# VHH binders against Chlorophyllide a oxygenase, chloroplastic (CAO), part 17

Target 1, 101 residues: Chlorophyllide a oxygenase, chloroplastic (CAO), of Arabidopsis thaliana (Mouse-ear cress) (q9mba1r221to321)
Amino acid sequence: WYPVAFTADLKHDTMVPIECFEQPWVIFRGEDGKPGCVRNTCAHRACPLDLGTVNEGRIQCPYHGWEYSTDGECKKMPSTKLLKVKIKSLPCLEQEGMIWI
Below, E stands for the ipSAE of ESMFold2; O stands for the ipSAE of OpenDDE; V2 stands for 0.75 times the mean of E and O plus 0.25 times the DockQ between their complexes.

## First folded at step 17 (VHH; framework vhh_brivekimig_d4)

Design y5 (from y1 with T100R Y107H; at its last look DockQ between E and O 0.81; V2 from the best seeds 0.00; counts 0 for: pae E 7.1 > 2, SAP .669 > .668)
Fold by OpenDDE, look of step 17:
Structure y5 (fold): chain B 101 residues (1-101), chain A 118 residues (1-118)
Amino acid sequence: as target 1 above (101 residues)
Amino acid sequence: EVQLVESGGGVVQPGGSLRLSCAASGFTFSEWAMNWVRQAPGKGPEWVSSISWQGSYILYADSVKGRFTISRDNSKNTLYLQMNSLRPEDTALYYCARDRYPGSFDHSSQGTLVTVSS
């Protein structure tokens, strides 16, 4: 486990982009309030997800509005039929004022 | 039925400006990222610019960066392309296109012709 962000910086509507394992990731809180960590790259057109917003525990890509849950599963596709799409995610926990992955 | 109707093309001298418009209908415009593509005589189609569904994310081809500006008005179902400092190599038929998934552009319209010539 590695500390990657402060709990205080992770609000329900904020994101924390990080670099880990030479890959871009983004941390945000899910619907249950628990932190999640997913690849900071939308499966559609590789847009950075941290440029978007957190909506009801899902991270929304600013390009096409695709939304992902903390497990990396795509939950919404505004302009197309919802398909089974998933991006990579990392185990994430909150402890001692820090977010760990 | 999906409709995309481009307008604003014409003949202009090098260094001139044009503003293209694309009127969209037959789909929920505000849910779609939109694109401009162009096809010059004797050449294949070339991507020009993209704008996200809400307009907050924008991309340009290197060939038009600093000269072209893409924008949209979702309340009017209209896409725009402001073209400044036009060059002869910008001469092309310009299309607006929906960004479809998986990875394709939807542009069944006739386009609007832009001719840059002295």
Scores: ipSAE 0.778, ipTM 0.894, lowest interface PAE 0.6, mean pLDDT 95
Fold by ESMFold2, look of step 17:
Structure y5 (fold): chain B 101 residues (1-101), chain A 118 residues (1-118)
Amino acid sequence: as target 1 above (101 residues)
Amino acid sequence: EVQLVESGGGVVQPGGSLRLSCAASGFTFSEWAMNWVRQAPGKGPEWVSSISWQGSYILYADSVKGRFTISRDNSKNTLYLQMNSLRPEDTALYYCARDRYPGSFDHSSQGTLVTVSS
């Protein structure tokens, strides 16, 4: 496990972008309050997700409003049929005041 | 019925400016990313610019970067393209289109003609 962020930096509606394993990732809290780590790239147009928002435990892409859960599954696609789309996620846990991946 | 109506085209001198509008109806405009596309006489369609649904993420073709500015007003269901420093090579029919996954354009219309000539 690698420590990548402080617990205090990760609030319910915030994101922590990181670069790890030679790729961009973003950390945010799910609806259950637990942190998750997903690729910082929306599947639709490769838009960086950290430019968006966290809505009710889902990260929302600012390009077309697609929302992803902490496991990377796309849960909402405004104005189109929901396609089965998933972005890469990493195991993520919160211990000892830190977020680990 | 989805409807996109472009306006603002016309004849302009090289180096001039023009602002295009695209009025949208028949769908929830604020839920869609939008595009400008142009088609020069005798050529195929060329993508010009894209704007995200709330306007926070914007892309331009290299040929227009620094000269064109895309914007939108979701309260008026309208998409805009401000074109500055126009060149004869910008002469084309300009039209707007909704963005469709996986990047194909969902709908377009007749467009508005821009002619840049001395």
Scores: ipSAE 0.014, ipTM 0.353, lowest interface PAE 7.1, mean pLDDT 77
ESMFold2 (binder alone), look of step 17: mean pLDDT 82; pTM 0.837

Design y6 (from y1 with S50A I58K; at its last look DockQ between E and O 0.59; V2 from the best seeds 0.00; counts 0 for: pae E 6.7 > 2, grease 24.9 > 24.2)
Fold by ESMFold2, look of step 17:
Structure y6 (fold): chain B 101 residues (1-101), chain A 118 residues (1-118)
Amino acid sequence: as target 1 above (101 residues)
Amino acid sequence: EVQLVESGGGVVQPGGSLRLSCAASGFTFSEWAMNWVRQAPGKGPEWVSAISWQGSYKLYADSVKGRFTISRDNSKNTLYLQMNSLRPEDTALYYCARDTYPGSFDYSSQGTLVTVSS
């Protein structure tokens, strides 16, 4: 496990971009308030997700509004039929005042 | 019916400029990311540029970075490509396409020819 963020800095509407394992990741809180870690790259043209927003526990890509849950599954595609799309996620836990991956 | 109609092509000298337009109808343009694609005679399609649904994020192929600028006017349902410093290798049929999924376009225009030659 690697500590990557402080609990106090991760709020329900914020995200923490990180680089780990030579890949870009982003940390945000899901609907249940627990942290999740997903690839900081939308499946749609590789747009960095940290340029978007967190809404109701889902991170929304600014490119075309695709929304991802903390497990990386795309939950909403505003202008097309919802397709099975998932981005890479990492295990993530919150313990001892920190976020770990 | 989804329609994409482009204009602005023509013949231009190297170093010149053109602006392409793509007029959209039959769908809510402001909810869709848009792309420009080009195809030189006898070659496969080459992606040129993309723009996010509200215009906040833009992408360019390396071959056109610094010379081409994509833009959109959602109040006019129109996509634009400003092409500066044109080179003979930019000669192609240029068309606009509606983005659905990475590497996938569900609708595209017929294309407008851009020819860069002395």
Scores: ipSAE 0.014, ipTM 0.338, lowest interface PAE 6.7, mean pLDDT 77
Fold by OpenDDE, look of step 17:
Structure y6 (fold): chain B 101 residues (1-101), chain A 118 residues (1-118)
Amino acid sequence: as target 1 above (101 residues)
Amino acid sequence: EVQLVESGGGVVQPGGSLRLSCAASGFTFSEWAMNWVRQAPGKGPEWVSAISWQGSYKLYADSVKGRFTISRDNSKNTLYLQMNSLRPEDTALYYCARDTYPGSFDYSSQGTLVTVSS
């Protein structure tokens, strides 16, 4: 575990992009308020998810509106039937004013 | 039935400008990212530009960057392409296309012809 973001920077409607293991990730709060960390790349067209928004605990891709939960599972596809799609996620916890992965 | 109707094409001199429009119907326009593609005489189709479902994210082919601007009005179900500094190599039939999953374009319309010639 190592700290990657401050708790204060992670509001319910904000996100924190980070680079870890030479790959882009994004941290945001889930529906339960707990932080999650998913790959900062949409499974559809590889759009950076940090360019989008956090809606009700899901991160939304600005390109097509696909939404992902903190576990990386896609929960919404506005222009197509919802398919079983998942992006990579990392274990994430909040402790001592920091977000850890 | 999905309908995409392009308009705004015409003949223009090099350096001129045109504004293309695409009227969409038969689907929820605001839920779809949209594209412009073009096909020049004797050539295959070429992707030109894309715009996100809400218009906040835009992409351009290198050949048109800095000259073309894609936009949309979801309240009017209309896609636009502002084309400035037109060049002869921009001559083509222009289509608007839905961004379909997993990775294709839906452009079965008639298109609008753009001719850039001195």
Scores: ipSAE 0.828, ipTM 0.904, lowest interface PAE 0.5, mean pLDDT 95
ESMFold2 (binder alone), look of step 17: mean pLDDT 83; pTM 0.835

## First folded at step 18 (VHH; framework vhh_brivekimig_d4)

Design z1 (from w6 with S30R S56N L59M S104A; at its last look DockQ between E and O 0.67; V2 from the best seeds 0.00; counts 0 for: pae E 6.9 > 2, grease 27.3 > 24.2)
Fold by OpenDDE, look of step 18:
Structure z1 (fold): chain B 101 residues (1-101), chain A 118 residues (1-118)
Amino acid sequence: as target 1 above (101 residues)
Amino acid sequence: EVQLVESGGGVVQPGGSLRLSCAASGFTFREWAMNWVRQAPGKGPEWVSSISWQGNYIMYADSVKGRFTISRDNSKNTLYLQMNSLRPEDTALYYCARDTYEGAFDYSSQGTLVTVSS
């Protein structure tokens, strides 16, 4: 475990992009308020998810509106039938004013 | 039935401007990212520009970057392409197209012809 973001920077409607393990990730709070960390790349067209928004605990891709939960599972596909799609996620915890992965 | 109807094409001199429109119907326009694609005579289709479903994410082909501007009005179900500083190589049929899941373009419409010539 190592710290990657401050708790104060992670509000319910904000996200924190990070580089870790030579890959892009994004941290946001889920519906339960707990932090999650997923790949900062939409499974659809590889759009950076940090360019989008956090809506009700899901990160929404700005390109087509696909939404992902903190476990990386795609929950919404506005212009298509919802398919089983999942992006990579990392264990994430909040402690001592910091977000850890 | 999904319908996309392009308009605004015409004949212009090099350096001129045109504004294309695409009227969409038969689907929930605001839920779809949209594209402009063009096809010159004897050539394959060329992607021109894309705009996200809400308009906050935009991409251009290098060949038109800085000269073309894509926009949309979801309240009017309309896609636009402002074309400035037109060049002869911009001559083509221009189509608006929805994205398919696989990444292909649905450009089964008639398109609008843009001719740039001196």
Scores: ipSAE 0.796, ipTM 0.896, lowest interface PAE 0.5, mean pLDDT 94
Fold by ESMFold2, look of step 18:
Order: C-alpha cells, then structure tokens, then sequence
Structure z1 (fold): chain B 101 residues (1-101), chain A 118 residues (1-118)
C-alpha cells in the first residue's frame, strides 16, 4: 500500500490526480463516501478525467460527459446508448488520515 | 435528424485568416464533443482539432497548433474554427464532425472549401 493523499484533501466533489505505478490515476469519493482510484483516462479519446467533475459519486469525463464509478465501470453516457465499458481501477482505502493505493 | 451546416470558407492569400462556423441541429449539441476535419484534393481525411462538450479540453494536430483555434458556443449550438496565418498546404475541404463514445465520427457536415493561394 502506498500513501498518496491526505483524507482532508479528498472531499465529496473533488478529485486528486496522482502519478503512480508509471500511470496517471485519479482519486475521488464514491456514492458511499469511500475513496476510489481509477485511471486518469476516459475510455474514449484518452481524455484526462481530472479535467472533469465528480457527480453523485461518479467522475464525469469532460470530453463527452461519460461517468465512471470508483470501480471503473462506465455508468452513464449522455445522449447515447450505454455500452459495457470499464477503465482500470486500483484498490483504495482510507486510513490514518490518508488515502492509500 | 442530425444536421451540421458549415460556413465561412473561401479564397484567401497566404498569411490570411478565416473563421469557419458549424451550426448544429437535431441533437443536444452541448452533450457532444466536436471535431474539425479537413481533406485536401486527392488526399484522405486529416483530423484538425477536437473540443470537449464543455469546451475545457482541446486538442490540435501538430500541423495547425498555434495558428488555429477551435471554440464552441453551446447557447447557439455552434462550433467555430479560427484559422490564422494560413498556408497553401491548409487548402482543403473543411468539415465539422460529431464525436462518438467509440472515438469515431458518426455525423459530419458536407464541408466548406478553403483555398489558400496567391
């Protein structure tokens, strides 16, 4: 486990971009308030997710508005048919005032 | 019915400027990323620029960086391309295209010709 952020920095509507394991990741809180870590790259066009927003525990890609849950599953695709799409995620936990991956 | 109608093309001298517009109808424009694509005579399509649905993530082909600016006005359902410092190699049919969730373009305009020559 690697400590990558302080608990105080991760609010319900914010995200923390990190570089770890030679890949870009972003940390945000899910609908249950627990932290999650997903690849900082939307499934289409490789758009950085940290340029978007967190809505109802899902990170919204700024390119087409696709929304991903903390497990990386795409839960919403505006104006189109939802397809089964998933981005890579890492285990993530909150302990000792920090966020760990 | 999705419609994309472009305008603003024409003939201009090298170093000149043009502004292209692409008016969208038949879909919720503000929910879609948009692109400009060009096709020179006798050549295949070349991607020029992309803009995210909110306008906050923008990409350019290396050949146009610093000279072209993509923008959008979601209240007017319109996509723009400001082309400055035009060169003869920018001569092409320019069209706008709606980006899909699969990284492809599902609808495009018919194109407006831009000719850069002296």
Amino acid sequence: as target 1 above (101 residues)
Amino acid sequence: EVQLVESGGGVVQPGGSLRLSCAASGFTFREWAMNWVRQAPGKGPEWVSSISWQGNYIMYADSVKGRFTISRDNSKNTLYLQMNSLRPEDTALYYCARDTYEGAFDYSSQGTLVTVSS
Scores: ipSAE 0.014, ipTM 0.353, lowest interface PAE 6.9, mean pLDDT 79
ESMFold2 (binder alone), look of step 18: mean pLDDT 82; pTM 0.830

Design z2 (from z1 with E102P G103D A104S; at its last look DockQ between E and O 0.79; V2 from the best seeds 0.00; counts 0 for: pae E 6.8 > 2, grease 26.6 > 24.2)
Fold by ESMFold2, look of step 18:
Structure z2 (fold): chain B 101 residues (1-101), chain A 118 residues (1-118)
Amino acid sequence: as target 1 above (101 residues)
Amino acid sequence: EVQLVESGGGVVQPGGSLRLSCAASGFTFREWAMNWVRQAPGKGPEWVSSISWQGNYIMYADSVKGRFTISRDNSKNTLYLQMNSLRPEDTALYYCARDTYPDSFDYSSQGTLVTVSS
């Protein structure tokens, strides 16, 4: 496990972008308040997700508004028919005042 | 019925400026990322610039960075391309295109000719 962020830095509407294992990731809180870690690259156009927003426990890509849950599943595609798309996620744990992956 | 209608093309001298407009109708413009594409005489289509649906993520081709500015006004359903410091190699048919998944444009305008010639 690697400590990658302080619990206090991860609020309900914020994102923490990190780079681990030579890949970009982003950490955000789900609807249940628990942290999740997903690839910081939208499945469409490779837009960095940390340029978007966190809305009601989902990270929203700024390019077309695709929303992803903390497990990486795409839950909303505003401009097209929803299809099954999932981005890579990592196990994520909040303990001892820190966020771990 | 999706329509994209561009305007603002013309003939300018090198170093001049033009502003292209693309008026959108038949869809909810503010929910779509948009692109400008150009096609020079004797060449295939070349992507120029992209703008996200909210206007906060913008990409440019290296050949136009620092000279062209893409923007949008979602209240007017209009996409813009401000073209400054124009060069003869910018001569092309410019058209706007609606971005879609996967990695393609589903609707595009017919194009407006920009000619940069002394």
Scores: ipSAE 0.016, ipTM 0.362, lowest interface PAE 6.8, mean pLDDT 77
Fold by OpenDDE, look of step 18:
Structure z2 (fold): chain B 101 residues (1-101), chain A 118 residues (1-118)
Amino acid sequence: as target 1 above (101 residues)
Amino acid sequence: EVQLVESGGGVVQPGGSLRLSCAASGFTFREWAMNWVRQAPGKGPEWVSSISWQGNYIMYADSVKGRFTISRDNSKNTLYLQMNSLRPEDTALYYCARDTYPDSFDYSSQGTLVTVSS
């Protein structure tokens, strides 16, 4: 486990982009309030998700509005039928004032 | 029926300006990221610019960056392309297109012709 963000910086409507294992990731809180970590790249057009918003526990891509849960599963596709799409996620936990992956 | 109707093309001299419009109908415009694509005679289609569904994320091809401006008015279901400092190499049919999953554009419209020549 590695500390990658401060709990204080991770609010319900904020996100923290990080680089780990030579890959871009983004940390945000899910609907249950627990932190999650997913690849910082939308499955649609590879748009960085940290440029978007966190909406009710889902991270929304600013390009097309695709939303992902903390497990990396795409939950919404505004302009198309919802398809089975998932991006990579990492185990994430909150402890001692820090977010760990 | 999905319809995209481009307008605003014409003949201009190098250095001139044009403003293209794309009237969209038959789908929920505000839910779609939109694109401008152009095709010059004898060449394949070239992506020009993209704008997110809400307009807060924009991209340009290097060839038009700094000269073209993409915008949209979701209340009017209209996409725009302001083209300044036009060059002869900008001569093409210009199409507005929606993104189609997973990796395509639907530019089946007639397009609007832009001709830049002395």
Scores: ipSAE 0.808, ipTM 0.901, lowest interface PAE 0.5, mean pLDDT 94
ESMFold2 (binder alone), look of step 18: mean pLDDT 82; pTM 0.830

Design z3 (from z1 with I58T Y107S; at its last look DockQ between E and O 0.70; V2 from the best seeds 0.00; counts 0 for: sugar tag NYT H56, pae E 7.0 > 2)
Fold by OpenDDE, look of step 18:
Structure z3 (fold): chain B 101 residues (1-101), chain A 118 residues (1-118)
Amino acid sequence: as target 1 above (101 residues)
Amino acid sequence: EVQLVESGGGVVQPGGSLRLSCAASGFTFREWAMNWVRQAPGKGPEWVSSISWQGNYTMYADSVKGRFTISRDNSKNTLYLQMNSLRPEDTALYYCARDTYEGAFDSSSQGTLVTVSS
C-alpha cells in the first residue's frame, strides 16, 4: 500500500489525478463514500477523466458524458445504449488521513 | 428525423473570417458531442473540430488550430464554427455531424460552402 492523496482533498465532488506504475489514475469517492481508483482514461475516446466531474459517486467523462463507478464499470452512456464497458481499477482504502492504493 | 442544417458559408478573401452555424433537430442535442468536417473539391472528408456534449472540451485538426473555434449553445440546439485567418486551402463544403459511438459521421446534410480566394 502506498499513500497517494490526502483524505481532506478527496471530497464527494472532487477527484485527485495521480501517476502510479507509470500510468495515469484518478481517485474519487463512490456512491458509498469510499474512495476508488480507476484509470484516468475513458474507454471511449481516451479522454482524461479528471477533466470531468464527479456525479453521485461516479466519474463522468467531459467528452461524451460516460460515467464510471469506482470499480471501473461504465454506468452511463448518454448518446448510446449502455454497453458492458469497464476500465482498470486499483484497490483503494482510506486510513490515517490518507488515501492508499 | 435527425436534421442538421449548416449556414454561414460564403466567399471571402484570404485572411478573412466567417462564422458557421449548424441548427440541429430531431434528437437530444445536449447529449451529443458534435463535429465539424469539411470536404474540398476532389478530396475526401476531413475532420475539422469536435466539441463535447456540454461544450467544455474541444479538439481541432492541426490545420485549423489557433484559427478556428468550435462552440455550441445547447439551449438553441446550435453548433458554431468561428473561422478566422482563412486560407485558400480552407475552401470546402463544411458539414456538422453528430459524434457517433463508432466515431463515424452521422449527417445527411447539404453543408455550407466556404470559398477563400483572392
Scores: ipSAE 0.723, ipTM 0.865, lowest interface PAE 0.6, mean pLDDT 94
Fold by ESMFold2, look of step 18:
Structure z3 (fold): chain B 101 residues (1-101), chain A 118 residues (1-118)
Amino acid sequence: as target 1 above (101 residues)
Amino acid sequence: EVQLVESGGGVVQPGGSLRLSCAASGFTFREWAMNWVRQAPGKGPEWVSSISWQGNYTMYADSVKGRFTISRDNSKNTLYLQMNSLRPEDTALYYCARDTYEGAFDSSSQGTLVTVSS
């Protein structure tokens, strides 16, 4: 486990972009308030997800509005029917005042 | 009926500038990421630039970075491409397209011809 952020810095509707394992990741809180960690790259056009927003526990890419849950599954595609798309996610937990991956 | 109508092309000298426009109708423009694509005579399509549906994220092919600027005005359903410091290799038919999940460009449009020559 690697500590990557303080609990106090990860608020409702915020994102913490990080670089770990030589890949870009982004941390955000899911629908249940628990932290999740997903690849900071939208599957469609490789847009950085940290430029977007967090809506109801899903991170929304600003490029085409695709929304991803904390497990990396794409849950919403505003302009097309939903396809089976998933981005890479990491185990993530909140403990001892910190966020770990 | 989806329509994309390009304009603003023409003949310019190397080093010159042009601004292309793409007027959209028949769909909800503000819900779509958009692309500029060009096709030189006898060659395949080349992606030039992309802009997010909100206009806050843009991407450029390496060959045009620093010279071209993509923008959009969602209140006018219009996409723009400002082209500066034009070079002969920028000569092509330029067209706009909606960006789709498949990564393919979804549109049949006429395009606007840009010719850079002395």
Scores: ipSAE 0.014, ipTM 0.338, lowest interface PAE 7.0, mean pLDDT 77
ESMFold2 (binder alone), look of step 18: mean pLDDT 83; pTM 0.840

Design z4 (from z1 with R30S Y101W A104S; at its last look DockQ between E and O 0.58; V2 from the best seeds 0.00; counts 0 for: pae E 8.2 > 2, grease 27.1 > 24.2)
Fold by ESMFold2, look of step 18:
Structure z4 (fold): chain B 101 residues (1-101), chain A 118 residues (1-118)
Amino acid sequence: as target 1 above (101 residues)
Amino acid sequence: EVQLVESGGGVVQPGGSLRLSCAASGFTFSEWAMNWVRQAPGKGPEWVSSISWQGNYIMYADSVKGRFTISRDNSKNTLYLQMNSLRPEDTALYYCARDTWEGSFDYSSQGTLVTVSS
């Protein structure tokens, strides 16, 4: 486990971009308030997700507005029919005032 | 009806500049990512550049990086490509295209010819 953020820095509407394991990741809180870690790359054209927003526990890509849950599953595709799409996620733990991956 | 109408092509000497415009109608332009694509004579299409719907994420093909600048004005429903330091290998039919999640372009313009020749 690697500590990557303070619990106090991860609010319900914010995200924390990190680089770990030679790849870009982003940390955000889901609807249940628990942190999640997904690859900082939208499935469509690889747009960095940290340029987007967190809405109701989902991170929204700024390119076409695709939304992802903390497990990496795409939950909304505003401009097309919803298809089963998933981005890579990591296990994420909140303990000792820190967020760990 | 979705329409994309481009302009600004022409003949220039190497090292010259051109600015292409693509006027959009028939859809909510500000909700769509846009692209420029080019096709050299006798070749297949080559992606040139992309811009996100809010304009905050931009991508370029390596062959044009540092020389071309994509931009958009959502209040005028217009997409732009500023082409500087043009080279003979930039000679192509340039067209704008609307991007989809599927990695393809669902609508494109007819194209405007750019010729770089001495």
Scores: ipSAE 0.012, ipTM 0.286, lowest interface PAE 8.2, mean pLDDT 76
Fold by OpenDDE, look of step 18:
Structure z4 (fold): chain B 101 residues (1-101), chain A 118 residues (1-118)
Amino acid sequence: as target 1 above (101 residues)
Amino acid sequence: EVQLVESGGGVVQPGGSLRLSCAASGFTFSEWAMNWVRQAPGKGPEWVSSISWQGNYIMYADSVKGRFTISRDNSKNTLYLQMNSLRPEDTALYYCARDTWEGSFDYSSQGTLVTVSS
């Protein structure tokens, strides 16, 4: 575990993009308020998810509106049928004023 | 039935401007990212620009960047393309297109012809 963001910077409607393991990730709070960390790349067209919004604990891609939960599972796909799609996620915890992965 | 109807094409001199419109119907326009694609005489289709479903994410082909502006009005189910500083190489039939799952474009309309000539 190592710290990657401050708790104060992670509000319910904010995201914190990070670079870790030479890959882009994004941290956001889930529906339960707990932090999650997923790949900062939409499974659809590889759009950076940090350019979008956090909606009710899900990160939404600005391109087509696909939403992902903190476990990386896609929960919404506008304009198409919802398919089983999942992006990579990392274990994430909040402790001592910091977000850890 | 999905319908996309382009308009606004015409003949202009180099350096001129045109504004294209695309009227969409038969689907929930606000849920779809939209595109402009053009096809010049004797050439294959060329992607011009894309706009996200809510308009917050936009992309342009290098050939039109800085000269063209894509926009949309979801309340009117309309897609727009403002074309400034037009060049002869911009001459083409311009199509409004939806994204497909495979990443191709779904455009069945007739397009609107843009001719840039001195």
Scores: ipSAE 0.802, ipTM 0.895, lowest interface PAE 0.5, mean pLDDT 95
ESMFold2 (binder alone), look of step 18: mean pLDDT 82; pTM 0.820

Design z5 (from z1 with A33G; at its last look DockQ between E and O 0.08; V2 from the best seeds 0.00; counts 0 for: pae E 10.4 > 2, grease 27.5 > 24.2, placed apart)
Fold by OpenDDE, look of step 18:
Formats: C-alpha cells, sequence, structure tokens
Structure z5 (fold): chain B 101 residues (1-101), chain A 118 residues (1-118)
C-alpha cells in the first residue's frame, strides 16, 4: 500500500487521475462513498475516463457515456444494450487523510 | 434503418470555406458519437474528426486541426463540419459516420463532394 491521493481532493463528484505501474488509473468514490481505482481507459474506444464525470458513484466516459463502477464493471451503455464489460481495478482504501492503492 | 445524408459540398478556391451538414435518422442520434471521414480520388478513406455524444469530447486529424471544426445539434439530429482555409488536398468525398461498437465506421452513405481548386 502506498498513498496516491489526498482524501480532501476526492469528493463525490471529483476524480483523481494517477499513473501507477506504468498504467493510467483514475480514482473516484463509488455509490457507497468508498474510493475505487480503475483503469483510466474506457473499454469501448480507449477514451480517458478522467475527462468525463462522476455520476452517482460511477465514472462516465465523455465519448459515449459508458459508466463504470469502482470495481470496473460497466453499468451503463447508452448507445447499445448493456453488455458484460469490465475494466481493470485496483484495491483502494482511505486512511489517515490519504487514498491508498 | 440508419440513414445519414450529407450536404454542403461544392467547389471552392484555396483558402475558401464550406460548411457540411449531416442529417441523421433511424437511430437515437444523441446517444452516439459521430465522425467525419473523407475519401480523395484514388486514395483510401481518411478519418477527419470525431465528436462525442454530447459534444464535449472532440478529436481531429492532424491534417485538419486548426482549420476544421466539428459540431452537432442533437435537437436537430444534425452533425456539422465547418471547413476553413481549405486546401487542394482537402478535395474529397466527405462522409458522416456513426460510431460502431466494433470501432469501424459505417459510411455507406453517398457523401458530399468537396472540391478545392484554383
Amino acid sequence: as target 1 above (101 residues)
Amino acid sequence: EVQLVESGGGVVQPGGSLRLSCAASGFTFREWGMNWVRQAPGKGPEWVSSISWQGNYIMYADSVKGRFTISRDNSKNTLYLQMNSLRPEDTALYYCARDTYEGAFDYSSQGTLVTVSS
């Protein structure tokens, strides 16, 4: 575990992009308010998810509106039927004013 | 049935401007990313620009960046391409294409011809 973001920077409607393990990730709060960390790359067209928004605990891709939960599971696909799609996620915890992965 | 109808093409001199339109029907336009693709005579198709479903994410080919502007009006189911500072190498048949899940473009439409010539 190592700290990657400040708790104060992670509000319910904000996200924090990070580079870790030579890969892009994005941290955001889920529906339960707990932080999550998923790949900062939409499974659809590889759009950076940090360019989008956090909606009710899910990050929404600005390209086509695909939404992902903190576990990386895609929850919404506005332009198609919802398919079983999941992006990579990392364990994430909040402690001592910091977000850890 | 998905239908895309391009318009606005024509003949212009170098440095001129054109505004292309694409009328979309047969699908929920506001839910789809849209694209402009062009094909010059004797060449393969070339991606020009893409715009997200709500217009807040836009991409351009390097060849048109700074000169072309993609936009959309979801209330009118219309995609636009403002083309300024046109060059002879911009001469092509221009197609609008809806995004596909597979990542390919569906440009089965007839397109609109843009000719830039002195």
Scores: ipSAE 0.676, ipTM 0.851, lowest interface PAE 0.6, mean pLDDT 94
Fold by ESMFold2, look of step 18:
Structure z5 (fold): chain B 101 residues (1-101), chain A 118 residues (1-118)
Amino acid sequence: as target 1 above (101 residues)
Amino acid sequence: EVQLVESGGGVVQPGGSLRLSCAASGFTFREWGMNWVRQAPGKGPEWVSSISWQGNYIMYADSVKGRFTISRDNSKNTLYLQMNSLRPEDTALYYCARDTYEGAFDYSSQGTLVTVSS
């Protein structure tokens, strides 16, 4: 496990972009309050997700509004029928005042 | 049929420069994010760089930051990688790849060999 953020820095409506293993990731809190780590790239157009917003535990891409849960599943596609789409996620743990991946 | 064709590889001295091209056909290039990936002899694939379909988000691996520049020309369906200050550890097969829903590569090219030899 690698520590990548302080617990206090990851609030319910914020996100923490990181780079690990030479890939872009973003950390945010899900609906249950637990942290998750997903690839910082929307599956549709490769738009960085950290340019968007976090509302009620889902990160929304600012370009076409695709929304992802902490496990990387796309939960909303405003412009089309919701397809079974998932972006890459990493295991994510909150302990000892830190967020770990 | 989706095709990617690379060019620009070759043998170069340390400190030299090369510019790689990836010509795309058979799909709507301007709708897809693109990547460069390299594979050194005897090693697994290493992600090098990504560029979003609009070109407004670009990422580099730490090993190449400040030396490599990714770009794209959607009017020519072409992806580029400008490689400067090349080092022997940059020796690898370089290929372009279309990003996918799974975060994996799709329709990667066969690659162009870059050899940095002193």
Scores: ipSAE 0.007, ipTM 0.187, lowest interface PAE 10.4, mean pLDDT 74
ESMFold2 (binder alone), look of step 18: mean pLDDT 82; pTM 0.831

